# Designs tried in a protein design chat: VHH binders against Hexosaminidase D (HEXD). Part 10

Target 1, 346 residues: Hexosaminidase D (HEXD), of Bos taurus (Bovine) (a6qnr0)
Amino acid sequence: MRLVHLDLKGAPPKVCYLSEIFPLFRALGANGILIEYEDMFPYEGHLRLLRAKHAYSPSEIKEILHLATLNELEVIPLVQTFGHMEFVLKHEALAHLREVARFPNTLNPHKEESLALVTAMIDQVMELHPGARWFHVGCDEVYYLGEGETSRQWLQQEPNSKAKLCLSHMEAVASHMRARYPTTTPLMWDDMLRDIPEDQLSGSRVPQLVEPVLWDYGADLDLHGKALLVEKYRKSGFSWLWAASAFKGATGVNQSLTPIEHHLRNHLQWLQVAGSVPADTLRGIILTGWQRYDHFSVLCELLPVGIPSLAVCLQALLHGDFAENVKARVENFLGISSLEEMSFRR

## First folded at step 17 (VHH)

Design S_53W (from H_35S with Y53W)
Fold by OpenDDE, fold request of step 19:
Structure S_53W (fold): chain B 346 residues (1-346), chain A 122 residues (1-122)
Amino acid sequence: as target 1 above (346 residues)
Amino acid sequence: QVQLVESGGGLVQPGGSLRLSCAASGFTFDDYAMSWVRQPPGKGLEWVSGISWSGGSTTYADSVEGRFTIIRDNDKKMVYLQMTSLKTEDTAVYYCARMKYAWGDEYVFDHEGQGTQVTVSS
């Protein structure tokens, strides 16, 4: 699986534009898309306050999914359920669900209402995504976990730990999904799991409930380290794992141009990681294209600006390298004479 | 030049055991996952087992799980496949393969040996 991440926060693409780029995604070698909605999803009822003024309509969502189907792109929706909760927790009515009152990033894991909120969000998204085989529930960069007043008190009691707290919430979210949507597998970003000991991971239910997504956007990956991390997760009980690279929005909070060389290296190195672990381990790779770092951040480079990088990265993954013939293919796809003119360096 | 040389094949009765060996040379051995694949008579190539670069993680096809064991020795640049409880269906040419990459059911190997014949027959 090669999935293109569409980050809809900040500067969502119009449906008509998606109709143009989806065929290109498929032609370049993608077979899926990860759609991160944030406030662009048309939440209803008590969750209506979460939507942006220019959120997609239900009909637009249906159209997007239809277009994806027409282009043989499997859709995985993403809803944040732990970290990056700014678009939710910025609202005064929901501020009491913050881990730390001052910071809207992190959801309070101790409150039943917190779980009810994110599960309601998941349910509404699933309503418009019938038959989804995967659902990404985020859970990356939970910055303030354990720093709230309730958490501090809780952590003073044995055998409580930050890891236990983290896994508890993850398990609750995943368990909800498994119970309600038994044919849908939850995905989670892996960063909060990386430092948790193997025995603690295996002692939790999380490995049986979710598939972790190992993300790293650097141009100099520790290849053996990544492979060992994969092994750790496998030993912990995770059946399948994912990788996540970046083709845009990972080299500066306000980056206006995409450093294609950096992203190419990132993808080639993930290929090397995939070549160092056994088959039936990594299910696929998500090519992340971040639009902004968080809800309050300025925009990164726009999706159209990132298309050349995406083309390079997808074709590199598809062919397993970026030899001259692959470069020529990319140039042909993009209708350009030379990638070097776009500040491309091998 | 990358070289993979298989050995250890032969004729064995059902229920018997064999141990295959693969000698690798010409590349940094511990940078790559290694695999065993097989080609039964009249059939295409099928993946059998894989092992991570470190040897710390292994995977098996459903058809061989519990019966076959893959191990590697990075110091000797060797990969082994211990086969037990062999069945007639295990009859095939077995190849040692270097993993280029794998995503789901997409397996790409960039080098394979000449293979070793395994025949399971009563």
Scores: ipSAE 0.910, ipTM 0.963, lowest interface PAE 0.4, mean pLDDT 95
Fold by OpenDDE, last read:
Structure S_53W (fold): chain B 346 residues (1-346), chain A 122 residues (1-122)
Amino acid sequence: as target 1 above (346 residues)
Amino acid sequence: QVQLVESGGGLVQPGGSLRLSCAASGFTFDDYAMSWVRQPPGKGLEWVSGISWSGGSTTYADSVEGRFTIIRDNDKKMVYLQMTSLKTEDTAVYYCARMKYAWGDEYVFDHEGQGTQVTVSS
């Protein structure tokens, strides 16, 4: 699978634009979309406060999903449930659920209300995504985990650890999903798992509950290291894994132009990783297209600006390389005479 | 020049065992996952098993899971397929293949050997 990540933070595309771009995604080789909603989801009831002023309506979401279906794009919704919780925890009414009072990014894993909050979010999103085979629950960059008052006290007790704390919350979220939506598999970003020993991972229920997404947006991947990480996760009990690359929004907090060569290298290197692990291991790759690094950050390059990069990356993945014939195809798709004229190379 | 040479095929009765070998040369062996694929009579190629570059991870088709074992020796640049509890449906030409990449059920190999015949018959 090749999924295009739509980050709706800060600069959500209009539905009419999506109707135009989805056919292009499919034509370029994508067969799915990861939609990160954040505050653009039309949460209801007690969660209504989470909405942006210009959040999508339920009808708009339905239309987006319909358009995706028409273009044979599998949709995976993403809701943050641990890190990157700024759009949630910035609200005074929910500030008491912060891991650290002064930072709105990390959810307090000790409070039942925290779990109730994120599961309610998941439930509302799932209500508008019937039949979703996957659901991404985020869980990346939980920066302040263990630094809250309750966490500090808890960590002083043997045999508690930050890893256990992290896995506990992940397990709780995933367990909720598995129980309520047995045909939906939760996905998680893998960064918080990377340094957890194999025995601790395997000792938890997380490997049986989720599929981790190994993300790395660099242009100089440690190929063997990445493959070994894949092996570690497999040995820990994860049945399927995902990769995540980047086609935009990963080379600077306020990047205005997309360094296409960087992203191409990133994708080619992920292909090499995929060539170093056995089949039936990596389920697919998510091409991330970040709009901003977090809720309070400035915008990266916009989606339209990133389209050439996306085309290059998707076609490279589709064909397994970026030979001259592939380059020519991309140029044809984009209606340009030369990719180099678009600052293809740094 | 990339070369893969299979050996070890033969005739065996149902329930029997056979060990296939593949000798690799002409490339950096431990940069690639290796696979066994097979072509049954009148059918297309089907993936059988794969092993990571290091040998630390292996996968199998459902049809051979629990019966076949893939092993590699990076020092000798060898890949092996130990087959047990062989069935008539395992009859095929078996090929050693170098993995280019794999995503889910999408497999791409960039090199394969000439193959070795495995016949399971009473």
Scores: ipSAE 0.905, ipTM 0.961, lowest interface PAE 0.4, mean pLDDT 95

Design S_61R (from H_35S with A61R)
Fold by OpenDDE, look of step 17:
Structure S_61R (fold): chain B 346 residues (1-346), chain A 122 residues (1-122)
Amino acid sequence: as target 1 above (346 residues)
Amino acid sequence: QVQLVESGGGLVQPGGSLRLSCAASGFTFDDYAMSWVRQPPGKGLEWVSGISYSGGSTTYRDSVEGRFTIIRDNDKKMVYLQMTSLKTEDTAVYYCARMKYAWGDEYVFDHEGQGTQVTVSS
């Protein structure tokens, strides 16, 4: 699977624009979309406060999903449930659920209300995504985990650890999903798992509940390191893994132009990683297209600016290389005479 | 030049065992995952088993899980497939294949050997 990540933070695309680009996504080789909603989801009831003033309506969400279906793009919704909780925890009414009072990034994992909050968010999103085979629950960059007062006290007690704390929350969220939506598999970003020893991972229920997404956007991947990480996760009990690359929004917080060559290299290296692990290991790759680094950050490349990069990356993945013939195909798709003219170099 | 040479095939009775070997040359062997694939009579090519570049991870198709074991020796540049409890349905030409990449059920191999015949018959 090749999924295009739509980051709706800060600059959500209009539905009409999506109708135009979805066919292009499909034509370029994508077969799915990862939609990161944040405050753009039309949350209801007690969660209405999470909604941006210009959030999609339920009808717009339905239309987006319909358009995706028409273009044979499977939709995976993404809801942050641990890190990157700014759009949730910035609200005064929910500030008490912060791991660290000063920082709205990290959810306090000790509070029952925290779990209730994120599961309610998941439930509302799932209501508009019936039949979703996967659901991404985020859990990346939980920066302040263990630094809250409660966590500090908790961590002083053996055998408690930050890893255990992390895994416990992940397990709780995933367990909720598995229980309520047995045909939906939760996905999680893997960064918080990378340094957790194999025995601790395997000792938890997380490997049986979740498919991790190994993300790295660099142009110089440690190929063997990545392969070893894949093996570690497999040995830990994860049945399927995902990769995540980047086609935009990964080379500077306020980047205005997309360095296509960087992203191409990133994807080619992920292909190499995929060639170094056995079949039936990596389920697919998510081509991330970040719009901004966090809820409070400035915008990076806009989606239209990133389209040429996306085309290059998707076609590279589809064909397994970026030889001259693939380059020519991309140029034809984009209606340009030379891809080099579109490349930004720092 | 990339070369993969399979050996070890033959005729065996149901319940029997065979060990296939694949000798690799012409490339950096430990950079690639390796696979065994097979083509049953009258059928298309099907993936059987894979092993990571390091040998630390292995995968199998469901029908051979528990019966087949893939191993590799990076020093010798060899891949093996130990087959046990062979069934008639395992009859096929078996190929050693170098992995280009795999996403889900999408397998792409950039090189395959000439194959070795495995026949399971009473």
Scores: ipSAE 0.887, ipTM 0.952, lowest interface PAE 0.4, mean pLDDT 96
Fold by ESMFold2, look of step 18:
Structure S_61R (fold): chain B 346 residues (1-346), chain A 122 residues (1-122)
Amino acid sequence: as target 1 above (346 residues)
Amino acid sequence: QVQLVESGGGLVQPGGSLRLSCAASGFTFDDYAMSWVRQPPGKGLEWVSGISYSGGSTTYRDSVEGRFTIIRDNDKKMVYLQMTSLKTEDTAVYYCARMKYAWGDEYVFDHEGQGTQVTVSS
C-alpha cells in the first residue's frame, strides 16, 4: 500500500476540494489515505466538548468515505490515545486525566477513566468507519510519561519500568480494538517502541496486537540502522510493519535542499530500506503531510502547496526511482514545463 | 554485471527433500534482501520465501512455512532454500531473485537467475 496522510489538524479541507484531489492521488499511484482527525471529527454526547467548531459533520465524513471508495483509496482513520492529547486534556473537565497535571500532552495510563475515554473516542470514529481494516491509535511522542505523581510512585516498585508502563497502555487500547472490532488491526507510531529491548517487547502482548509504523522524515536515513530495527521488531513478534515518509512539512531548519528535493531524497532512502528487508515485512508506506505538528503549533504549508512534492514522491515510489522519464511524467501530469521552475534543484 | 545462478533442482518423490543453491556475483550482495520465487507449470511467478540483507529476518509464503527454510551466507555470496516434505504442488522452476522492494503483496525484484527445475512426482 501507498497511503497519503491527510492531516486535518487546524485546517480541514472542504469536501469539494477532496472530490478534486482524490482522483489525483489515485492517478499518481496512491491506493489509500490516512485521515488524522484530531478535533475535526463530529464527536457527540459526553465527548462533544472535543469537537471543534468547524469539524466535519457525520454526512461530510460519509461523503469523504464515498469519494475515497470511488477513487479506489482505502481509508485508515487516526485517533490519538496516549500522547498528543492536548485537544482533549486542555479541557478542565478532563484535566484530571493528565499524566502530569500542568501539561496537557499525555493521558494518565493508570486511570480506568483514561481508557474509557479513548475507547469511547475510538468507538465513535468506528461508527462512521465500520469496514476499516486498519485503525491508527497514534501513541507517538508520549512526553513526560512516568513523571506524573501516580507514575513516580508506581515506578518505585519492582519490576515496574517506564517501558512496562508504555506497553501496558498500548496493550489496553489495542486489546479493546481487537475485541470490539475483530477485523480491524490497530496501527501505532513506533517511536516509543524503538529503544525498548527485544526481550521486553516480546514479553508483552503488543507485538501480537498491532502493526507499528516506522517513521523517519530525514533526507539521509541510517539505512542499515532502519533495517536492523525492522529485524528487531520481527524477532519481537510483530507480524507486519509500515514505513512512513514525508511529502510535506518536516524539512528541518538548516537545510541546503529545496523542500521537494528533501522529500524526494527521503522517499528514495526508504526505497533502499525496503530493498534490504524481505517480502511480507512492510505492509505499505505512509506519505505524511503534516499540517500541524501538535495542537498548539502553528500551521505548516497548506495541502495545495504540497501537491507538486506529493506527485514527485508518489511517482518515485511507484516506479522505484526518479529518473528523467519519471520526472517528465510528473511535469506533464501537473501541467508544468519543468520541475526546475519550482526550485526543485534550487 | 549482476548474476544469479541457481542449482540443486531435480526429480523427487512426494515427501522428499531438496536443497537449492544460488550463487550471486556482480553486486554488493550483503546490501540486498534475497528471495526465492517459483513458476509452477502453466502459471505465473509466485513468491516463496525471502531473507533480509543480514540474514536476521526470514519470511515464507503460507503454503511452505514449516517445510522450507531460506538461508544466506554473505561470505560465500550464497542463498539456499532447504525444502522438506515436498508435495506435487511444489513442482516448479525455482528462481533466485534480488529484492528491489515489496509493499504488502506488491513484490518487485530487479534481477533473477535462469532457474532450476524441481519436479515432485511418483
Scores: ipSAE 0.777, ipTM 0.914, lowest interface PAE 0.8, mean pLDDT 90

## First folded at step 18 (VHH)

Design R_53W30S (from S_61R with D30S Y53W)
Fold by ESMFold2, fold request of step 19:
Structure R_53W30S (fold): chain B 346 residues (1-346), chain A 122 residues (1-122)
Amino acid sequence: as target 1 above (346 residues)
Amino acid sequence: QVQLVESGGGLVQPGGSLRLSCAASGFTFSDYAMSWVRQPPGKGLEWVSGISWSGGSTTYRDSVEGRFTIIRDNDKKMVYLQMTSLKTEDTAVYYCARMKYAWGDEYVFDHEGQGTQVTVSS
């Protein structure tokens, strides 16, 4: 699969714009969409406080899903369940669920109410996504895990560790999903798993429950290092893995490359990783398009500005290179005479 | 110039064993995953097994798992397929292939050898 990531944080596209762009995604070679809601989902009932003023309505979500179906784009929803929970934990009524009382980024994994909250969020999103084959539960960048009062007490008891704490919450969320939605497979970002030893991963239930998404947005990947990480996850018992690249945002400070050149190299590097691992290992690649890195940050470039980069990256993935004939195809799709002019934007 | 040369095919009886070999040249062998792909009589190509660049990860088609073992030797630039408990349905031309990429069930190989015939018949 080739999925385009729609990051809705801070600036959800109008539905009419999506009606124009979804056909383009499909024509460029995408066959799916990863939708990251944050507070743009129309939460109801006891979760209504999570809902932003300008969140989509239920009828707008249904129309977006209908548009995706018309364009043969499978939809995967993304809901954060561990880190990046500021949009939830900023609220006074829920602040007692923070891992560290001063910081609203991470959910306290020890409280029964924490799991109840996150599973209620998943359940409401699944009501609008009832046939989803995959559901991404986030779990990236769980800052300050282990530093809260309850965690410090728990960690004093043998054989408790931060890795065990992390895996136990991931297992609890994934187990809820598999039990309640048996045809839906949870996805998780892999960064919190990268440094956990193979024995400890394989000794947990997580590899039997989830498919990890290996992300790296750099222009130069450690090719063999990524391949070794893939091997570690497979040996740990994960049946399928995903790659994640970036077509928008996350460029860093590489002065030798324009943003499009950076993103193109990132995708060509992931193709090399894909050529170093055997078939039946990578389920697909997610082309991420970050709009806001965290709840309180300023916006990155908006989606329309990223479309030329998306076209370049998606066509490079589809054809396995970016030679002159592929460049000409992208120029034809976009109606432009030279991609180098776009690649020099600072 | 990339070259893949298969050998070791032949006629065997059901339940028998056979080892296929693939000699690689013309590229940095240890940078690539390698695969065995077969073409049964009158049918299209089907993937059989794959092995990572290092040999640290292997994958198998369900129908051959437990019976076939893929192995590589990066020093000798060789890939092997050890086949046991052979069945008549394993009859095919077997090709050694270099992985370009695979996403789910979309398998793309950029180089293949000439193939070696395996016939399982009593």
Scores: ipSAE 0.800, ipTM 0.929, lowest interface PAE 0.7, mean pLDDT 90
Fold by ESMFold2, look of step 18:
Structure R_53W30S (fold): chain B 346 residues (1-346), chain A 122 residues (1-122)
Amino acid sequence: as target 1 above (346 residues)
Amino acid sequence: QVQLVESGGGLVQPGGSLRLSCAASGFTFSDYAMSWVRQPPGKGLEWVSGISWSGGSTTYRDSVEGRFTIIRDNDKKMVYLQMTSLKTEDTAVYYCARMKYAWGDEYVFDHEGQGTQVTVSS
């Protein structure tokens, strides 16, 4: 699979725009979308406080899913359940669920109410995504984990560790998902797993419950290091893995490359990683398009600005290179006379 | 130029064993995953097994798992397929292939050899 990540944080696209762009995604080679809701999901009932004023309505969500079906795009919803919980934990009514009282980014994994909260969030999203084959539960960048009062006390007890704490929460969320939605497989970002030793991963239930998404958005990947990480996850018991690249956002300052050159190189590097691992290892690649890195950040490029980069990246993935024939195809799809004006020479 | 040369095929009875070899040249062998694919009589190509760049990870189609073993030797630039408990449905031309990428069930190989015939018949 090749999935386009729709980051809805801060500025959700109009549904009519999606009706025009989903056919383009499919034509360029995508066959799925990863929808990251944050507060743009129309939470109801006791979760109503989580939704933004300009969130989609339930009928708009149903229309988006219908448009995805019409264009042969499989939909994977993403709901954060561990880190990146500021949109939840900023609210005073829920602030007692913070891992560290001063910082609203991370859910306290020790509280029974924490698990109840995120499972209720998942359940409401699943009501609008019946039959989803995958559901992404986030779990990335869980900052300050282990530094809360309860965590510090818990960590003083052998054999407790920060890794065990992280895996325990991941297992709890994934177990709920698998028990209630047995045909849905949870996905998790892999950054909190990367440094956990193979024997700790294999000794937990997480490899039997989830498929990790390995992300790196750099123009220069450690190719053999990534391949070794893939091997480590497979040996740990994960049956399928995903890759994640970036077509939009996720660049640094003082780069010698234009943004589109950076993203193209990122994708070509992931193709090299993919060529170093055997078939039946990578389920797919998610082309991420970050709009807002966290709840309190300013917006980066909106989706329409990123379309030329997306086209370049999808076509490079589809054809396995970015030679003159692939470049001409992208120019034709976009009605652009020259991509050379968008890049710098090396 | 990339070159893959298979050998070791032949006629064998059901339950028998064969070891296929693939000699690689013309590229940095240790940068690539390698695969065996086969073409049964009158049918299209089907993937059989894959091995990572280092040899640290292997994958198999369900019908051969436990019977076939893929092995590589990066010093000698060789890939092997050790086949045991052979069945008549294993009859095919077997090709050594270099991995370009695979996403789920979309397998893309950029080079293959001429193939070696394996016939399993009583």
Scores: ipSAE 0.805, ipTM 0.930, lowest interface PAE 0.8, mean pLDDT 90
Fold by OpenDDE, fold request of step 19:
Structure R_53W30S (fold): chain B 346 residues (1-346), chain A 122 residues (1-122)
Amino acid sequence: as target 1 above (346 residues)
Amino acid sequence: QVQLVESGGGLVQPGGSLRLSCAASGFTFSDYAMSWVRQPPGKGLEWVSGISWSGGSTTYRDSVEGRFTIIRDNDKKMVYLQMTSLKTEDTAVYYCARMKYAWGDEYVFDHEGQGTQVTVSS
């Protein structure tokens, strides 16, 4: 699977634009979309406060999903449930659910209300995503975990650890989903898992509950290290893994132009990783297109600006390389004479 | 030049065992996952088993799980498929294949051997 990540925070695309671009995604080789909603989802009831002023309506969401279906793009929704909770925890009414009172980025894992909040968010999103085979629950960059007052006290007791704390919350979220949506598999970003020992991972329920997404957006991947990480996760009990690359929004917080060569290298290196592990290990790759690094950050490259990079990356993945013939195909798709003229190569 | 040479095939009765071997040359063997694939009579090519570059991870087709074992020797540049409890359905030409990449059920191999015939018949 090749999924295009749509980061809706900051500068969400209009539905009409999506109708135009989805056919291109499919033509370029994508067969799915990861939609990160954040405040753009039309949350209701007590969660209505999470909405941006210009959040999509339920009808717009339905239309987007319909368009995706028409273009044979499977949709995976993403809702943050641990880190990157700024759009949630910035609200005074929910500030008491912060891991650290000073920072709105991380949810307090000790509070029952925290779990109730994120599960309610998941439920509302799932209501508009019937039949979703996967659901991404985020859990990346959980900054300051263990530094809250409650966490500090908790961590003083044996055998408690930060890893245990992290896994506990992940397990709770995933367990909720598995129980309520047995045909939906939760996905999680893997960064918080990377340094957790194999025995501790395998000793938790997380490997049986989720599929981790191994993300790395660099142009110089440690291929051997990545392969070892894949093996570690497999040994820990994870049945399926995902990879995540980047086609935009990963080379600077305020980038206005996309360094296509960087992203191409990133994708080619992930292909190499995929060639070093056995079949039935990596389920797919998510091509991330970040609009901003977090809720409060400035915008990265806009989606239209990132389209040439996306084309290059998708076609490279599809064909397994970026030989001259692939380059020519991309140029044809984009209706341009030369990628180099578009700052393709540095 | 990349070369993969399979051996060890033959005729065996149901319930029998065979061990296939594949000798690799012409590339950095330890950089690649290796796979066994097979082509049953009248059918397309199907993936059977895979092993990571290091040998630390293996995967199997459901129908062969518990019966087949894939192993590799990076020093000798060999990959093996130990087949036990063979069934008539296992009859096929078996190929050793170098993995280019795999995403889910999308398997792409950039090199395959000439194959070795495995026939399971009473």
Scores: ipSAE 0.875, ipTM 0.941, lowest interface PAE 0.4, mean pLDDT 95
Fold by OpenDDE, fold request of step 19:
Parts: sequence; structure tokens; C-alpha cells
Structure R_53W30S (fold): chain B 346 residues (1-346), chain A 122 residues (1-122)
Amino acid sequence: as target 1 above (346 residues)
Amino acid sequence: QVQLVESGGGLVQPGGSLRLSCAASGFTFSDYAMSWVRQPPGKGLEWVSGISWSGGSTTYRDSVEGRFTIIRDNDKKMVYLQMTSLKTEDTAVYYCARMKYAWGDEYVFDHEGQGTQVTVSS
């Protein structure tokens, strides 16, 4: 699977624009979309406060999903449930659910209300995504985990650890999903899992509940290290893993142009990783296209600006390399004479 | 030049065992996952088993899980397939293959050997 990540933070695309680019995504080799909603989802009831002023309507979401279906793009929704909770925890009414009072990034894992909140979010999103085979629950960059007052006290007790705390919340979220949506598999970003020992991972329920997404956006991946990480996760009990690369929004918080060569290298290196692990290990790759680093950050390069990079990356993945013939294909797709004119350097 | 040379095939009765070997040369062996694939008579090529570059991770086709074991020796640049409890349905030409990449059920191999015949018959 090759999924294009649509980050709706800050500059969500109009539905009409999506209708134009979805065919291109498909033509370039994508077969899915990861939609990160954040405040663009039309949450209802007590969660209505989470909405951006111009959040998508339910009808618009339905239309987006319909367009995706028409273009044979499977949709995976993403809702943050641990880190990157700024759009949720910035609200005064929910500030008491912060791990650390001064930072809205991290959800307090000790409070039942925290779990209730994120599960309610998941439920509302799932209501508009019936039949979703996967659901991404985020859980990346939980920066302040363990630093809250309750966490500090809790961590003083044996055998408690930050890893245990992290896994407990992940289990709770994933368990909710598995129970309520047995045909939907939760996905999680893997960064918080990377340093957790294999025995601790395998001793938890997380490997049986979720598929981790190994993300790395660098242009110089430690290929063997990455493969070893894959092996670690497999040994820990994870049945399937995902990779996540980047085609935009990963090379500078306020970047206006996309360094295509960087992203191409990133994808080619992920191909190498995929060539170093056995089959039936990596389910697919998510091509992340970040719009901004977090809720309060400035915008990265916009989606239209990132399309050439996306084309390069998708075609590289599709063909397994970026030889001259692949380059020519991309140029044809984009209707351009030369990628080099678009800051492409080989 | 990349070379993969299979050996160890033969005729066995159902329930029997065989050990296939593949000798690799012409590339950095430890950089690639290796696979065994097979082509049954009148059928297309199908993936059987894979092993990571380090040998630390293995995967198997459901139909061979628990019966076949893939191992590799990076020092000798060898990959092996120990087959036990062989069934008639395992009859095929078996190929050693170098993994280019795999995403889900999309397998791409960039090199394979000449193959070795495995026949399971009573």
C-alpha cells in the first residue's frame, strides 16, 4: 500500500481541489489516503469546541470519502490521542487533562476523563468512516510524558516506568477500538516505542492490538538500524508494520519550497529497508505531507507546492527506482519539461 | 554479476524432508532479504518464505508455516530451506530469490536462480 498523508492542519484543501488531485494520486500509484483531521473534523456535542471555524461538514467529509472511493483510494483517518493534543488541550475546559499544565501537547494518561475524551473523538470519526480497515491514533512525540505531577509521583513507585505509562495508555486506546470496531486495526506512530525493550513490548498487549508505523523522514537513513528495528518489533509480537516517509513538510518548520531530492532519497532508502526485511512484514508506506509541525506552528510548503515531490516519490516507490524513464514519466504526469527546474537535483 | 544457485531438490515421499541450499555471489549478501519462491506445475510463481538480511526475522506462506524453516549464513553467503512434512502440493521448482522490496502482498524480486526441482509423490 502507498498512502498519501493529507494533513489538514492550518490549510485544509477544499473539496473541489481534492476532486482534482485524487485522480492524480491514483495515477501516480497511490492506493490510499491518510487523513489527519485535527480540528477540521466536525465533532459534535461536547466535542464541538474542538472544531475549527471552518471545519468540514459531515456532508463534505462524505463527499471526500466518496471521491476517494471513486478514485480507488482507501481512507485511513488519523486522530491524535496522546501527543500533539494542542488543538484539544488548548481549550480551557479541557486544560485539566494536560500531563503538564503549562503544555497542551501531552494528554494526562492517569485520568479516566482523558481516555474518555480521545475515545469519544475516535467514535465520532469512526461514525463517518464506516468500514475503515485501519484507524491511526497517532501517539507520536508525547514530549512531556512522565513530567506531570501525578506521573512524577506514580513513577516513584516500583515497578512503574515511563515506558509502562506510555504502553498503558496506548493499550487503553487500542483496546477500546478493538472492542468496539473489531474489523478496524489501530495504527500508531512508533517513536515512543523505539527505546522500549523487546521484553517489555512483548509483555504488553500493544503488539497484539496495533500496527506500528515506523517513520523517518531523513535522507540518510541507517538502513541496517531501521531493519533491526523492524525485527525488534516483529520479535515483540507486532504482526504487521508500516513505514512512513515524507514528501513535504519535513525539512523545515517554515519551508516554502520542497527539496525534492531529499524526499526522493528518503523514499529510495525506505525501499532499501523494504528490501532487507522479509516479505509479509511491512504492510505499506505512508507518504507524509505535513502542513505544519504542530497546531501552533507556521505552515510548511502547501500541498500544491508539494505535488511534484509527491509524484517523484510515488513513482519511485511504484517502480522501485528513479531511473531516467521514471523521471520522464513524472515529468509527463506533471506536464513539465524538466524536474530540475523545480529544484530537483540529481 | 549477481548469481544465485539452488541445490538440494529431489524426489521424496509425502511426509518426507528435503533441505534446499542457495549459494549467492556477486553482491553484498547481507544487505538483502532472501526468499524462496516456487512454481508448481501449471501455476505461476508463488512466494514461500523470506528471511531478513540479518536472519533475525523470518516469514512464511501460511501453507508451509510450521513445516518449512528458512535460515541463512551470511559468512558463507548461503540461504537454506529446510522442508519437513512435505506434501504433494509442495511439488514445484523452487527458486532462491533476492528481495528488491515488499509492501504487503506486493513482492518484487530482482534476481532468482535457475531453480531446483522438488517432487513429492508416493
Scores: ipSAE 0.888, ipTM 0.952, lowest interface PAE 0.4, mean pLDDT 95

